# VH-VL binders against RNA-binding protein 26 (RBM26), part 22

Target 1, 75 residues: RNA-binding protein 26 (RBM26), of Homo sapiens (Human) (q5t8p6r532to606)
Amino acid sequence: TKLELRKVPPELNNISKLNEHFSRFGTLVNLQVAYNGDPEGALIQFATYEEAKKAISSTEAVLNNRFIKVYWHRE
Key: E = the ipSAE of ESMFold2; O = the ipSAE of OpenDDE; V2 = 0.75 times the mean of E and O plus 0.25 times the DockQ between their complexes.

## First folded at step 14 (VH-VL; framework fv_rosmantuzumab)

Design j03 (from g02 with light chain L98F; at its last look DockQ between E and O 0.82; V2 from the best seeds 0.70)
Fold by OpenDDE, look of step 14:
Structure j03 (fold): chain C 75 residues (1-75), chain A 120 residues (1-120), chain B 111 residues (1-111)
Amino acid sequence: as target 1 above (75 residues)
Amino acid sequence: QVQLVQSGAEVKKPGASVKVSCKASGYTFTDYYIHWVRQAPGQGLEWIGEINPSGGSTKYNQKFKNRVTMTRDTSTSTAYMELSRLRSEDTAVYYCARDHWFEPYGMDVWGQGTTLTVSS
Amino acid sequence: DIQMTQSPSSLSASVGDRVTITCKASQSIDYSGDSYMNWYQQKPGKAPKLLIYAASNLQSGVPSRFSGSGSGTDFTLTISPVQAEDFATYYCQQSYSFPWTFGAGTKLELK
């Protein structure tokens, strides 16, 4: 249920913007910016696996930025 | 075989509009952006714009001053580019090309091109 | 807009030669460790063909005699050794920001 973002520009790497974008895919239960010491990183957790899968499968650029990458989070 | 096949040559008068089609085959249409690029006779390449995989978002070169409209039809795997208020300077070969949705690593497959001639 | 200055505009070479084409961007086209520079080959009457993407990655199916290098604002396409089928026009292109822009092209001719 967790997705990890990479290469998020600092001006876009905030809770408000990420919440706005990813809430369309489901319920967010956790959102962390600058995840794991990476200023361009973020961690997003959805309530269900299906919601997370929907988000990572979307061909829509995150916050209209094609450089932002979405990965499954490794626990 | 992966390919983009464009519609035939067009001859238009100044002030008219043209709509060029680009039919995709051999790959998942919705995994790629479609770009349009033109080339005037004896000149270089000029980027016109892009349409995202879903067709819900477009980005146009402002040089064209709102004369360009890009659309796509998922059911037919076809992309369209309409250029209005045509000028003689619009005479060129117009190309469609695909770009993977995941990363902007350039245009890896191109259509054969559509020749547009604008003359009075 | 980002301007792409390509040089030379034309170049003569023989089969077997080493050829270098340069492209300079008006501003850095690097983002988070990647350089968004692409190189294309175009022959008369044909559509462009992607050769190199992200500055140094060889597109699938492209011969290894083609290589790309550089970062920031300065990039290079190298062909070595040049083959008979390589005589064509080459273009650099940035995909860092909109609008995407091309260099003016380099025509590689047989000496």
Scores: ipSAE 0.811, ipTM 0.947, lowest interface PAE 0.6, mean pLDDT 96
Fold by ESMFold2, look of step 14:
Structure j03 (fold): chain C 75 residues (1-75), chain A 120 residues (1-120), chain B 111 residues (1-111)
Amino acid sequence: as target 1 above (75 residues)
Amino acid sequence: QVQLVQSGAEVKKPGASVKVSCKASGYTFTDYYIHWVRQAPGQGLEWIGEINPSGGSTKYNQKFKNRVTMTRDTSTSTAYMELSRLRSEDTAVYYCARDHWFEPYGMDVWGQGTTLTVSS
Amino acid sequence: DIQMTQSPSSLSASVGDRVTITCKASQSIDYSGDSYMNWYQQKPGKAPKLLIYAASNLQSGVPSRFSGSGSGTDFTLTISPVQAEDFATYYCQQSYSFPWTFGAGTKLELK
């Protein structure tokens, strides 16, 4: 249910901006910015697997930035 | 066979509009952005804009923002570009081209081009 | 807007020559270790054909005599050895920021 973002510009890596994009896919139950000490990283947790799958499968640019990458979180 | 096939040549008068189609085949239409690029006679290439067919979101070169509209029909795998208030300077070949959504690594497949002539 | 300054504007060569075309961006087009520079070939009356993407990656089906290099603002396309079918116009293009922009082109002509 957890997604990991990479290559997020630090100025866009905040709760408000990330919630703006990701809440359209489902209910966010956790959001961590600057994840794991990476100012370009974030962790997004949805309530369900189906919501997370919809988010990672989207071809829509995250925050209008095609360089931001979304991956399944390992562990 | 991956292919983008564009509609035929157009001749228009100043002030008119034109709508060019770009029909995709041989791949998953919604996995690739569609870009439109034009080339005036004897000139270089000019990017007009892009559309993400998955949700229909667009980005336009500001030079064209108020005169260009890009749309798509996912049921027919077809992208469209409409250019309004035509001027003679809009005379060019108009190309559609695809670019994979995951990385903007250039446009790997292009349509054959649609020639637009704008003259009074 | 990012200006792409391509040089030379035209160039004459013989089959077998080594040809180098340069492209300079008005600002860095690197993002997180990748350079968003692409190279195209265009023959008269035809659409451009992608040759190189991300500065140095050869597009599928493109002969290995084409190569790309560079990062930041300075990029090079090399053709070695030039073949008869390589006489065409070459364009660099940045896909880093909107609007996407092209160089003015380099016409490679038979000497």
Scores: ipSAE 0.513, ipTM 0.884, lowest interface PAE 1.8, mean pLDDT 93
ESMFold2 (binder alone), look of step 14: mean pLDDT 93; pTM 0.957

Design j04 (from g02 with heavy chain H100R; at its last look DockQ between E and O 0.77; V2 from the best seeds 0.00; counts 0 for: pae E 2.8 > 2)
Fold by ESMFold2, look of step 14:
Structure j04 (fold): chain C 75 residues (1-75), chain A 120 residues (1-120), chain B 111 residues (1-111)
Amino acid sequence: as target 1 above (75 residues)
Amino acid sequence: QVQLVQSGAEVKKPGASVKVSCKASGYTFTDYYIHWVRQAPGQGLEWIGEINPSGGSTKYNQKFKNRVTMTRDTSTSTAYMELSRLRSEDTAVYYCARDRWFEPYGMDVWGQGTTLTVSS
Amino acid sequence: DIQMTQSPSSLSASVGDRVTITCKASQSIDYSGDSYMNWYQQKPGKAPKLLIYAASNLQSGVPSRFSGSGSGTDFTLTISPVQAEDFATYYCQQSYSLPWTFGAGTKLELK
């Protein structure tokens, strides 16, 4: 249910911005900026796998920025 | 087989318009941007613009902004570029090429090119 | 716009040679640890073919005799050893910012 973001510009890596983009795909239950000490990283957790799948499958550029990468998070 | 197949050669007079098609096959059309690039005879490559087929959003090289329109039809997996108010300087080969939406790491598949000749 | 200055404009080489083509961007094309420099090969009458992306990554199906290096503003394409099928024109291209821009090309000729 968790997605990991990489290469987020630090000035856009905040809860408000990420919530605005990702909440359209479902209910967010966890949102961590600067994830694991990476100022360009974030963790996005949806309530369900299907919501997370919809988000990672979207071709909409995250925060209108084509450089931001979205991955399935692995424990 | 991933491929982009373009419409055939065009001969136009100055002041006319042209619409070039680019049909994608072998991949999910909405997962890749489509770019248009031209090459005048004996010259280098010039980027014209791009379209994101998912939402249809476009960005154009300012040189062409008032004369170019890029569209797509997701039901036929086809991208289009229309260039209006043609001049002799628009004589070139026009290419479509794909590029992944989430990483702008260049254009990995190109159409065969469409030759446009603009002459009186 | 980012200007891409490619040199030389042409060079002659024999099969087996090592050749180096350079490309300089008018400003840095790096973003978050990656360089957005791509290299293409074009033969007469054919569409360009992607060789190298992100400065140093070999595109699938491209022989390992092609390599790319550099970061920031200064980039190099190396062909070693040159083969008969490598005589073509080579273009660098930045994908860091719009409009995307290309170098003027380097024609590699058999000598």
Scores: ipSAE 0.318, ipTM 0.831, lowest interface PAE 2.8, mean pLDDT 91
Fold by OpenDDE, look of step 14:
Structure j04 (fold): chain C 75 residues (1-75), chain A 120 residues (1-120), chain B 111 residues (1-111)
Amino acid sequence: as target 1 above (75 residues)
Amino acid sequence: QVQLVQSGAEVKKPGASVKVSCKASGYTFTDYYIHWVRQAPGQGLEWIGEINPSGGSTKYNQKFKNRVTMTRDTSTSTAYMELSRLRSEDTAVYYCARDRWFEPYGMDVWGQGTTLTVSS
Amino acid sequence: DIQMTQSPSSLSASVGDRVTITCKASQSIDYSGDSYMNWYQQKPGKAPKLLIYAASNLQSGVPSRFSGSGSGTDFTLTISPVQAEDFATYYCQQSYSLPWTFGAGTKLELK
C-alpha cells in the first residue's frame, strides 16, 4: 500500500501538493516528504493495495512532472 | 511491428484548416505520448506539441498561437493534429512520433510524415 | 525556451574516420543526475531516427560506433568509424523542458 517517490522537485515536495495529486486514487493514510533524508523523496501510503496499484499504474505525470519516479515501497 | 502510419499529403489554401491522422500499431497505444514535429523544406525540425497517453492533457508550442489542436482516439489507436488558419509558412512535412510515458527519453518511433502544401 | 546551438553545420569525412558533433544548450538540461539530450539521424526523404537518449544511452538497434557524452550544457555525438550509411543529417534535441527544441542540424557528407 506504500509508494515511494523519487526526483520530486523540492518546491513540489510538500504535503499539500502531494495530497492533492494522490488523493484522486484513494484514501491516503500516511504522507511523508523528504523521506529517508532525500529532499527529493516522499512516501505515500494508501488505505488499500488496489488504491496504491491504481496510482502507480497511472500514466499521468505526477504533478505534471514526468521526471518524478514512482516505486513500490520496500519495507 | 511497431509503427506509426500517417494520412496522405494535403494541399490547402491560406486560411484553411488541415487535420492529419497518425495510426499506431504493434504496441500499447496508451503507454506513450504522441508528439508532432514539422520540417519545412530544406529546414530543421520544429516541435509542435504533445498529447499525453490518456489524451486528457496537451502541451503546444506557443509559436503556433492557439492554431493547433491535438486529440487521440484510444479505440482506433489514432492520434490527430489539426492546424487552423493556415499560412504559406506552414508548408512542411509533419511527423507524429511516440515518447514513453514514464520519462522523456526522446521520440523512438516516427510516422512516415505528411506533406502539407499551403499556397494560393 | 532552451536554445540548442549545434556545430558544425556541415562536416566532410571519409569512411573510417572519427567524427564529432557538438551541441550546446543555453541552460543546463540536467535533472537529478540525468541529462535530457537526445540525438537523431535523418536521411533525405525519411523521418528522423533516434540514436542516443539521455545524453549517452544507445537506442536499441543502433550500432555501437555511435556514442554520446556530456552533461550540463555541453554534449557531443561521436561516430567512429564512420560507415558509408552514416552520411546524413544529425540533430540534437533537449527534452528537459517544453517546448522541446532541436539544434539546427549537422550534415555529414562524404569527402
Scores: ipSAE 0.756, ipTM 0.937, lowest interface PAE 0.7, mean pLDDT 96
ESMFold2 (binder alone), look of step 14: mean pLDDT 93; pTM 0.954

Design j05 (from g02 with light chain D34E S95A; at its last look DockQ between E and O 0.87; V2 from the best seeds 0.71)
Fold by OpenDDE, look of step 14:
Structure j05 (fold): chain C 75 residues (1-75), chain A 120 residues (1-120), chain B 111 residues (1-111)
Amino acid sequence: as target 1 above (75 residues)
Amino acid sequence: QVQLVQSGAEVKKPGASVKVSCKASGYTFTDYYIHWVRQAPGQGLEWIGEINPSGGSTKYNQKFKNRVTMTRDTSTSTAYMELSRLRSEDTAVYYCARDHWFEPYGMDVWGQGTTLTVSS
Amino acid sequence: DIQMTQSPSSLSASVGDRVTITCKASQSIDYSGESYMNWYQQKPGKAPKLLIYAASNLQSGVPSRFSGSGSGTDFTLTISPVQAEDFATYYCQQAYSLPWTFGAGTKLELK
């Protein structure tokens, strides 16, 4: 249920913007910016696997930025 | 075989509109952006715009001042570019090209081009 | 818009030669450690063909005699050794920001 973002510009790497974008895919239960010490990283957790899968499968550019990448988070 | 096949040559008068089609085959249509690029006779390449895989978002070169409309039909794997209020300066070969949705690593497959001639 | 200054505009070479084409962007086109510069080859009456993407990656099916290098604002395309089929026009293109922009092109001619 967790997705990891990479290459997020600092000006876009905030809770408000990420919440706005990813909430369309489902319920967010956790959101962390600058994840793991990476200022361009973020961690997003959805309530369900299906919601997370929907988000990572989306071909829509995150925050209209094609350089932002979405990966499954590995625990 | 992966390919983009465009519609035939067009001859239009100034002020008219043209709609060029680009049919994709041999790959997953919805995994790629479609870009349109034109080339005037003896000139370089000029980017016109892009349409994202879903067709829900388009980005146009502002040089065209709202004269361009890009669409795509998933059911037929076809992309379209309409250019209105044509001018003689619009005379060029128009290309469609694909670009993978995941990363903008260039336009790796191109259509054969569509020649547009605008003259009174 | 990002301007791409390509040089030279034309170049004469012989088969077997080493040729270099340069492209300068008006601003850095690097993003998170990658340079979004592409190189294309175009022959008369044909559509452009992608040669190099992300500054230094060889597109699948492209001969290894083609190579790309550079970062920031300065980039180069190298052909070595030049073959008979390489005489064509080459274009650089930035994919860092919209609108995408091309260099003016370099015509490689047989000496």
Scores: ipSAE 0.781, ipTM 0.940, lowest interface PAE 0.7, mean pLDDT 96
Fold by ESMFold2, look of step 14:
Structure j05 (fold): chain C 75 residues (1-75), chain A 120 residues (1-120), chain B 111 residues (1-111)
Amino acid sequence: as target 1 above (75 residues)
Amino acid sequence: QVQLVQSGAEVKKPGASVKVSCKASGYTFTDYYIHWVRQAPGQGLEWIGEINPSGGSTKYNQKFKNRVTMTRDTSTSTAYMELSRLRSEDTAVYYCARDHWFEPYGMDVWGQGTTLTVSS
Amino acid sequence: DIQMTQSPSSLSASVGDRVTITCKASQSIDYSGESYMNWYQQKPGKAPKLLIYAASNLQSGVPSRFSGSGSGTDFTLTISPVQAEDFATYYCQQAYSLPWTFGAGTKLELK
């Protein structure tokens, strides 16, 4: 259910910006910016696996920025 | 084999429009952005714009905004570029090229080019 | 727009020579520790062919006599040793920001 973002520009790495992009895929239950001490990292948690799967499967550039990468989060 | 095959040469008068096609084969069409790049005779390369075939989103070089439209048809794996209000300065070879959506390792496959001649 | 200044505009070389082509970006093209510089080869009447991506990575099927280096604003393509099939025009290209921009090209000619 958790997705990890990498290479997010710090000026876009905030709750309002990330919610603007990711909420269209489902219900967001957790957003952590600057994840794990990385100012370019973020954690996005959806309510369901299917919502997370839709988000990671999208080829649409995150916040119109092709450098931002989305991965499945591994604990 | 992976290929981009473009439509044939065009001769146009100033003020007309042209639509160039780029047929993809040998790979998953929606996994790659399609870029359009042109080259005037004896000149270098100029980026015109890009399209993400998955959703159809586009970005254009502002130099061409208001004159260029990029579209695609995922059922035929074909990208299109239409350039309107042609001028003699638009005489060039027009290329399509692919770029992976997730791993942007440059434009690794190019079409053969489409020659456009606009009479002065 | 990021301007790419490529030099020299042309050079002559013999088979077996070491050739160096430079490209300078008007601003840094680094993003998160990677340099978004690509190099292409183009022969007359043909489409460009990708040689090097991300400054130093050799594209699949490209001979190891081609190499790329540099970061920030300053980049180099090296061909060593030059072979007969390498006489062509070479372009650098930044993929850091839109619009993507190319250097003016370097024509490598047989001496």
Scores: ipSAE 0.525, ipTM 0.891, lowest interface PAE 2.0, mean pLDDT 92
ESMFold2 (binder alone), look of step 14: mean pLDDT 93; pTM 0.951

Design k01 (from g02 with heavy chain D99S W101S F102S, light chain Y31S; at its last look DockQ between E and O 0.43; V2 from the best seeds 0.00; counts 0 for: pae E 9.1 > 2)
Fold by ESMFold2, look of step 14:
Structure k01 (fold): chain C 75 residues (1-75), chain A 120 residues (1-120), chain B 111 residues (1-111)
Amino acid sequence: as target 1 above (75 residues)
Amino acid sequence: QVQLVQSGAEVKKPGASVKVSCKASGYTFTDYYIHWVRQAPGQGLEWIGEINPSGGSTKYNQKFKNRVTMTRDTSTSTAYMELSRLRSEDTAVYYCARSHSSEPYGMDVWGQGTTLTVSS
Amino acid sequence: DIQMTQSPSSLSASVGDRVTITCKASQSIDSSGDSYMNWYQQKPGKAPKLLIYAASNLQSGVPSRFSGSGSGTDFTLTISPVQAEDFATYYCQQSYSLPWTFGAGTKLELK
C-alpha cells in the first residue's frame, strides 16, 4: 500500500502538492516529505493495495514531471 | 529494427511554416518520448521540445514559445513538429530522437535529420 | 536552464592516444545516486550517436575504449586507445531537467 517517490524537486516535495496529484488514485492515509533524509524523497500510503497499484501503474507523469520515479516501498 | 525516418529537406521563405515528420518503427511507439533537436550550420545541438506519444502532452523550450507545435499520430507511429513564422536563423538540420518514458538517460535512437533552409 | 560548459573546443590526437574531454554543469545533475549526464559522438553529415548514459554506462554496441566518469557538476569522457574511426565531434548533454541542454562540442582531430 506504500509507494516511494524519488527525484521529487524540492519545490514540489510538499504535502499540498503531493496530495493534489495522488488523491486522484484513492484515499491517502499517510504522506511523508523528505523521506528517509532525502530532500527529494517522499512516501505515499493509500488505504488499499488496489489504489496504490492504480497510482504506480499510471502513465500520467507525477506532478507533470516525468523525472519523478515511483517505486513500491520495501519494508 | 528500431528506426526513426524523417521527411525530406525543405526550403522556405521567412514568415512561412514548416512541418517535419518522424516515423517510428521496430518498437512500441508509446513507450518512448520523441524529442526534436536542431543544429544550425557549424553549430552545436539545441533541444526544441518533446512529446509523450501516449497522451500527446508536450513540453517546449521557451525560446520557441508559440512558434512550435508538436503532435503525433499513434495509428501511423509518426511524430510531427511544426515551426511557424520562420526566420533565417531557423536554418538548420532538425532531428527527432527518442528517450524511454521511465528512464530519461539520453536519446538512444535518432532520425537521419531534415534540412531546413530559410532564405529570401 | 542548466548550462553545460564543455572543454576543450578541439583536440588533436594520434591513433593509440588516450584523450579526455570534460563537461561542467552549472548546477548538480545528480539525484538518488544517478548522474544525468550523457555523451554523444557525431560525424559530419550524420545524426549524433549515444555513447555513454548516466555518466558512466556504456550504450549497447559502443566499444569499451569509451568510458565516462564524474558526478555532481564535473564529468569526463575518456577514449583510450583512440582509433581511426573516433575522429569526430563529441557532445555532453544533461537529461536532469527540461530544457535538455548540450555542451558546445569538442572536435577530436587527427594530429
Scores: ipSAE 0.011, ipTM 0.724, lowest interface PAE 9.1, mean pLDDT 90
Fold by OpenDDE, look of step 14:
Structure k01 (fold): chain C 75 residues (1-75), chain A 120 residues (1-120), chain B 111 residues (1-111)
Amino acid sequence: as target 1 above (75 residues)
Amino acid sequence: QVQLVQSGAEVKKPGASVKVSCKASGYTFTDYYIHWVRQAPGQGLEWIGEINPSGGSTKYNQKFKNRVTMTRDTSTSTAYMELSRLRSEDTAVYYCARSHSSEPYGMDVWGQGTTLTVSS
Amino acid sequence: DIQMTQSPSSLSASVGDRVTITCKASQSIDSSGDSYMNWYQQKPGKAPKLLIYAASNLQSGVPSRFSGSGSGTDFTLTISPVQAEDFATYYCQQSYSLPWTFGAGTKLELK
């Protein structure tokens, strides 16, 4: 249910912007910016696997930025 | 060999619509975004929008206020841009161009351009 | 939107000269070590041609007399030495975020 973002512009790497974008796919139960000390990283957790799958499968550029990458989070 | 070939010049009246085509050849069509860029006479370049490789996602410059529709047909390797509610200010050369799907770098291949003239 | 301020708007030079065109973005267009700046050349009646991508990478087939540099907000395109076929209009463009935006252009004319 967790996704990692990479290459998020720092000015866009905030709770408000990320919530606005990813809430479309489901309920966010956790959101961390600057994940692992990376100012361009973020961790997003959805309530369900299906919601996370929708998000990572989306062809829409995150926050209108094509180089933002979305990965499944690995524990 | 790699090229984008666009449809011919258009002359339209204000309020009408135009649909420009862009046929790709010489490369894997689905590995690239298609962009549309226009250039008014004697002016600079203006990005209109993009359509992703699958055609499932489009992003438009909000300046066009929902007047633009971009589509693509994988079976014919052709991209389309429709602009509605035309205005005289839409008079310009319209270009299609590609950029790779994995990296948002430059537009490395361009069509030859389609001239649109909007006049009453 | 990111504004691209390009200068000068026009420039006269002779064959053999060194020419520099600058472009300033209204905000940083760097991410993960890359600068998302591209440069194009356009000749009258023709489509733009990509010269440089990611600030400093020479597009395939482009002569080495073209080079790009810069990071953050300030970028430059250098042509050295200028050749007869280089007289054209040049544009910078950011691909950092949508909408993609261009500089106003620089017309390089023969002195």
Scores: ipSAE 0.032, ipTM 0.761, lowest interface PAE 4.9, mean pLDDT 94
ESMFold2 (binder alone), look of step 14: mean pLDDT 94; pTM 0.960

## First folded at step 15 (VH-VL; framework fv_rosmantuzumab)

Design m01 (from i06 with light chain S32R; at its last look DockQ between E and O 0.87; V2 from the best seeds 0.00; counts 0 for: pae E 3.2 > 2)
Fold by ESMFold2, look of step 15:
Structure m01 (fold): chain C 75 residues (1-75), chain A 120 residues (1-120), chain B 111 residues (1-111)
Amino acid sequence: as target 1 above (75 residues)
Amino acid sequence: QVQLVQSGAEVKKPGASVKVSCKASGYTFTDYYIHWVRQAPGQGLEWIGEINPSGGSTKYNQKFKNRVTMTRDTSTSTAYMELSRLRSEDTAVYYCARDHWFEPYGMDVWGQGTTLTVSS
Amino acid sequence: DIQMTQSPSSLSASVGDRVTITCKASQSIDYRGESYMNWYQQKPGKAPKLLIYAASNLQSGVPSRFSGSGSGTDFTLTISPVQAEDFATYYCQQSYNLPWTFGAGTKLELK
């Protein structure tokens, strides 16, 4: 249910901005900015797999920035 | 066969506008950004802007902001670029090219180009 | 804007030669070990053709005599051996940030 964001500009890499975009796909249960020591990284967890799948499959640019990428998180 | 087919050559006077079309076929139109790139005679390549056919959002090179408008018609799989207040320096070949929405790994398919001549 | 400085502006070669073209970005175009550098070939009167993406990946249908290398700010396109059909102009291009920018081009001419 976890998605990893990459190439998030540091000025957009905050809880408020990321919540604004990602809450439209479902219920967020966890949101970590500057994830894993990467100031351009973030971790987003949805309540369900279906919500996470909807988010990762969207061609809508994250925060109107096409360079922000969404991947399935691998631990 | 994946292809982008552009509208024909244009001759315009300074101050006029031009609208170039780029018809896509052979792939899912909304999966790829459409970029516009121009090349003046004897010169290199210059990026003008992009449109995401899914939703129609655009980003323009600031050099052309206020003079360029990019649109699309998903029912005909066609992208458009309109350039206004033309000057002689706008004389160039204008290309459309596609780039997959997920990873910007360059433009893998290009249109044949549309020649624009701006002269008095 | 990221400036792309391409060198040389032109060079002459014979069929069978090894040719190297360089491109330098004004800032790193890497993210997490991946370089957003692309190379194109353009022949007179034709649209550019993608050869190499992400610095070193060969585009489908492009012969293996083309190769790309480099990271950070310094990148190289190598053609070995040069064939008659390779005489053209080559452009590097960064796709790391908008606006996308190109090198000024390198014209490869038959000696």
Scores: ipSAE 0.329, ipTM 0.852, lowest interface PAE 3.2, mean pLDDT 92
Fold by OpenDDE, look of step 15:
Order: C-alpha cells, then structure tokens, then sequence
Structure m01 (fold): chain C 75 residues (1-75), chain A 120 residues (1-120), chain B 111 residues (1-111)
C-alpha cells in the first residue's frame, strides 16, 4: 500500500500538493515528504493495495511533472 | 509493425496556420508521449513540445509557446500539432515521435516527417 | 535550458575505422546513477533513429559496433568498426529535463 516518489522537485515536495494529487486514487493514511533524508523523495501510503496500484499504474504525471517517478516502496 | 505516419507537405503564407497530423499504429497509443521536433533546411533538430499520453497536458518550448497547440485523439490514435502566425523561419521538416510514459529514454519511433514551406 | 555542445561538427573516416563523437552538457544530466543522454543517427531525407539511450544502452536492433559512454556532463558515442552504412549525421540529446535539447550534430563522412 506504500509508494515511494523520487525526483520530486523540492518546491513541489509538500504535503498539500502531494495530497491533492494522490487523493484522487484513494484514501491516504500516511504521507511523508523528504522521505529518508532525500529532499526529492516522498512516501505515500494508501488505505488499500488496490488504491496504491491504481496510483502507480496511472500514466498521468505526478503534479504534471513526468520526471517524478513512482515506485512500490520496498519493505 | 510500430509506426507513426504524418500528413503530407504543406505550403503556407506568412501569418497563416498549419495543422500536422501524426497517426500511430502497431502499439498502445496511450502508453507514450508524443513529441514534435523540427529541422530547418540544413540545420539541426529543435524540440517543439510534448503531449502526455492522455492528451490532458502539454509542454511547449517557450520559443513556440504562444503559437503552438498540440492535441491528440485516442479514438483514432492520432496526434496533432498546430502552428499559427507562421513566418518564413518556420520552414522546416516537422517530425512527431513517441517516448514511453514511464521513463524518458529518448524518442524511439519517428514519423516520416512533414515538410512545411512558408513563403510569400 | 541545458545546452549540448557536440564535437566535432564533422568527421572523415574510412570503413573499418574507430570514430568517437563527444557531447558535453552545460550541467549534469545524471540522477542516481543514470544519465539521461540519447544518441541519434540521421541519414539525408530520413527521420532520426535512436541508437543509444540512457548514455550506454543500445537501442533494440542497433548493431553492437555502436556504443555510448560517459556520465555527468561528458558523453561519447563510439562507432567501431565503421561500416559503409554508418556515414550519416549524429546527434546527442538530453532528456534530463524540459525543454529537451540536442547537440548541433556531427556529420560523419567517408574519407
């Protein structure tokens, strides 16, 4: 249920913007910016696997920035 | 086979507009961005802009921002580029090309090009 | 914008030779070990053809005599051995950020 973002411009890497973008895919239960000390990283957790899958499968660029990458978070 | 087929050559006068089409086949149209690149006679390649897989977002080279409009039609797997207020320096071959939505690893499939001639 | 400085602008070689083309980016185009540099080949009257992506990956169907290397700001395309069909113009291009930008090109001519 967790997705990891990379290459997020710092000016876009905030709770408000990321919440706005990813909330359309489902319920966010956790959202961390600058994840793991990376100012271009973020961690997003959805309530369900299906919601997370929907988000990662979307061809729509995160925050209209195609350089932002979405990965499944590794446990 | 994967291919992009563009519309035919155009001859326009300064101030006019042109709309070039690019029809995709042999692959999932909505898995790729469509880029437009032009090449003036004897010159190099110049990136014009891109349109995302859904067609809902476009990014243009600022050089063309106020004159270019990119669209795409999923039902016909066709992308379009319209360039307005044409000038002589717009004379060039215009290419469409695809780029996978996931990673920008270059443009791996190109159209055959559309020659635009702008002259009085 | 990221400027791509390509050299040389033209190069003469014979079949069988080893040739190297250089491209320098005005800033690093690396991210976490990947370089967003692409190389294209273009023949007269034809559209460009992707040869190398991500600096060193050979595009499917491209002969192994083509290779790419480099990182950061400095990249090279190598053709060895050059074949008759390789005489064309080559372009580097960065896909690190928008706008995408190309080098000015290198014309490889038969000596």
Amino acid sequence: as target 1 above (75 residues)
Amino acid sequence: QVQLVQSGAEVKKPGASVKVSCKASGYTFTDYYIHWVRQAPGQGLEWIGEINPSGGSTKYNQKFKNRVTMTRDTSTSTAYMELSRLRSEDTAVYYCARDHWFEPYGMDVWGQGTTLTVSS
Amino acid sequence: DIQMTQSPSSLSASVGDRVTITCKASQSIDYRGESYMNWYQQKPGKAPKLLIYAASNLQSGVPSRFSGSGSGTDFTLTISPVQAEDFATYYCQQSYNLPWTFGAGTKLELK
Scores: ipSAE 0.430, ipTM 0.890, lowest interface PAE 1.5, mean pLDDT 95
ESMFold2 (binder alone), look of step 15: mean pLDDT 93; pTM 0.955

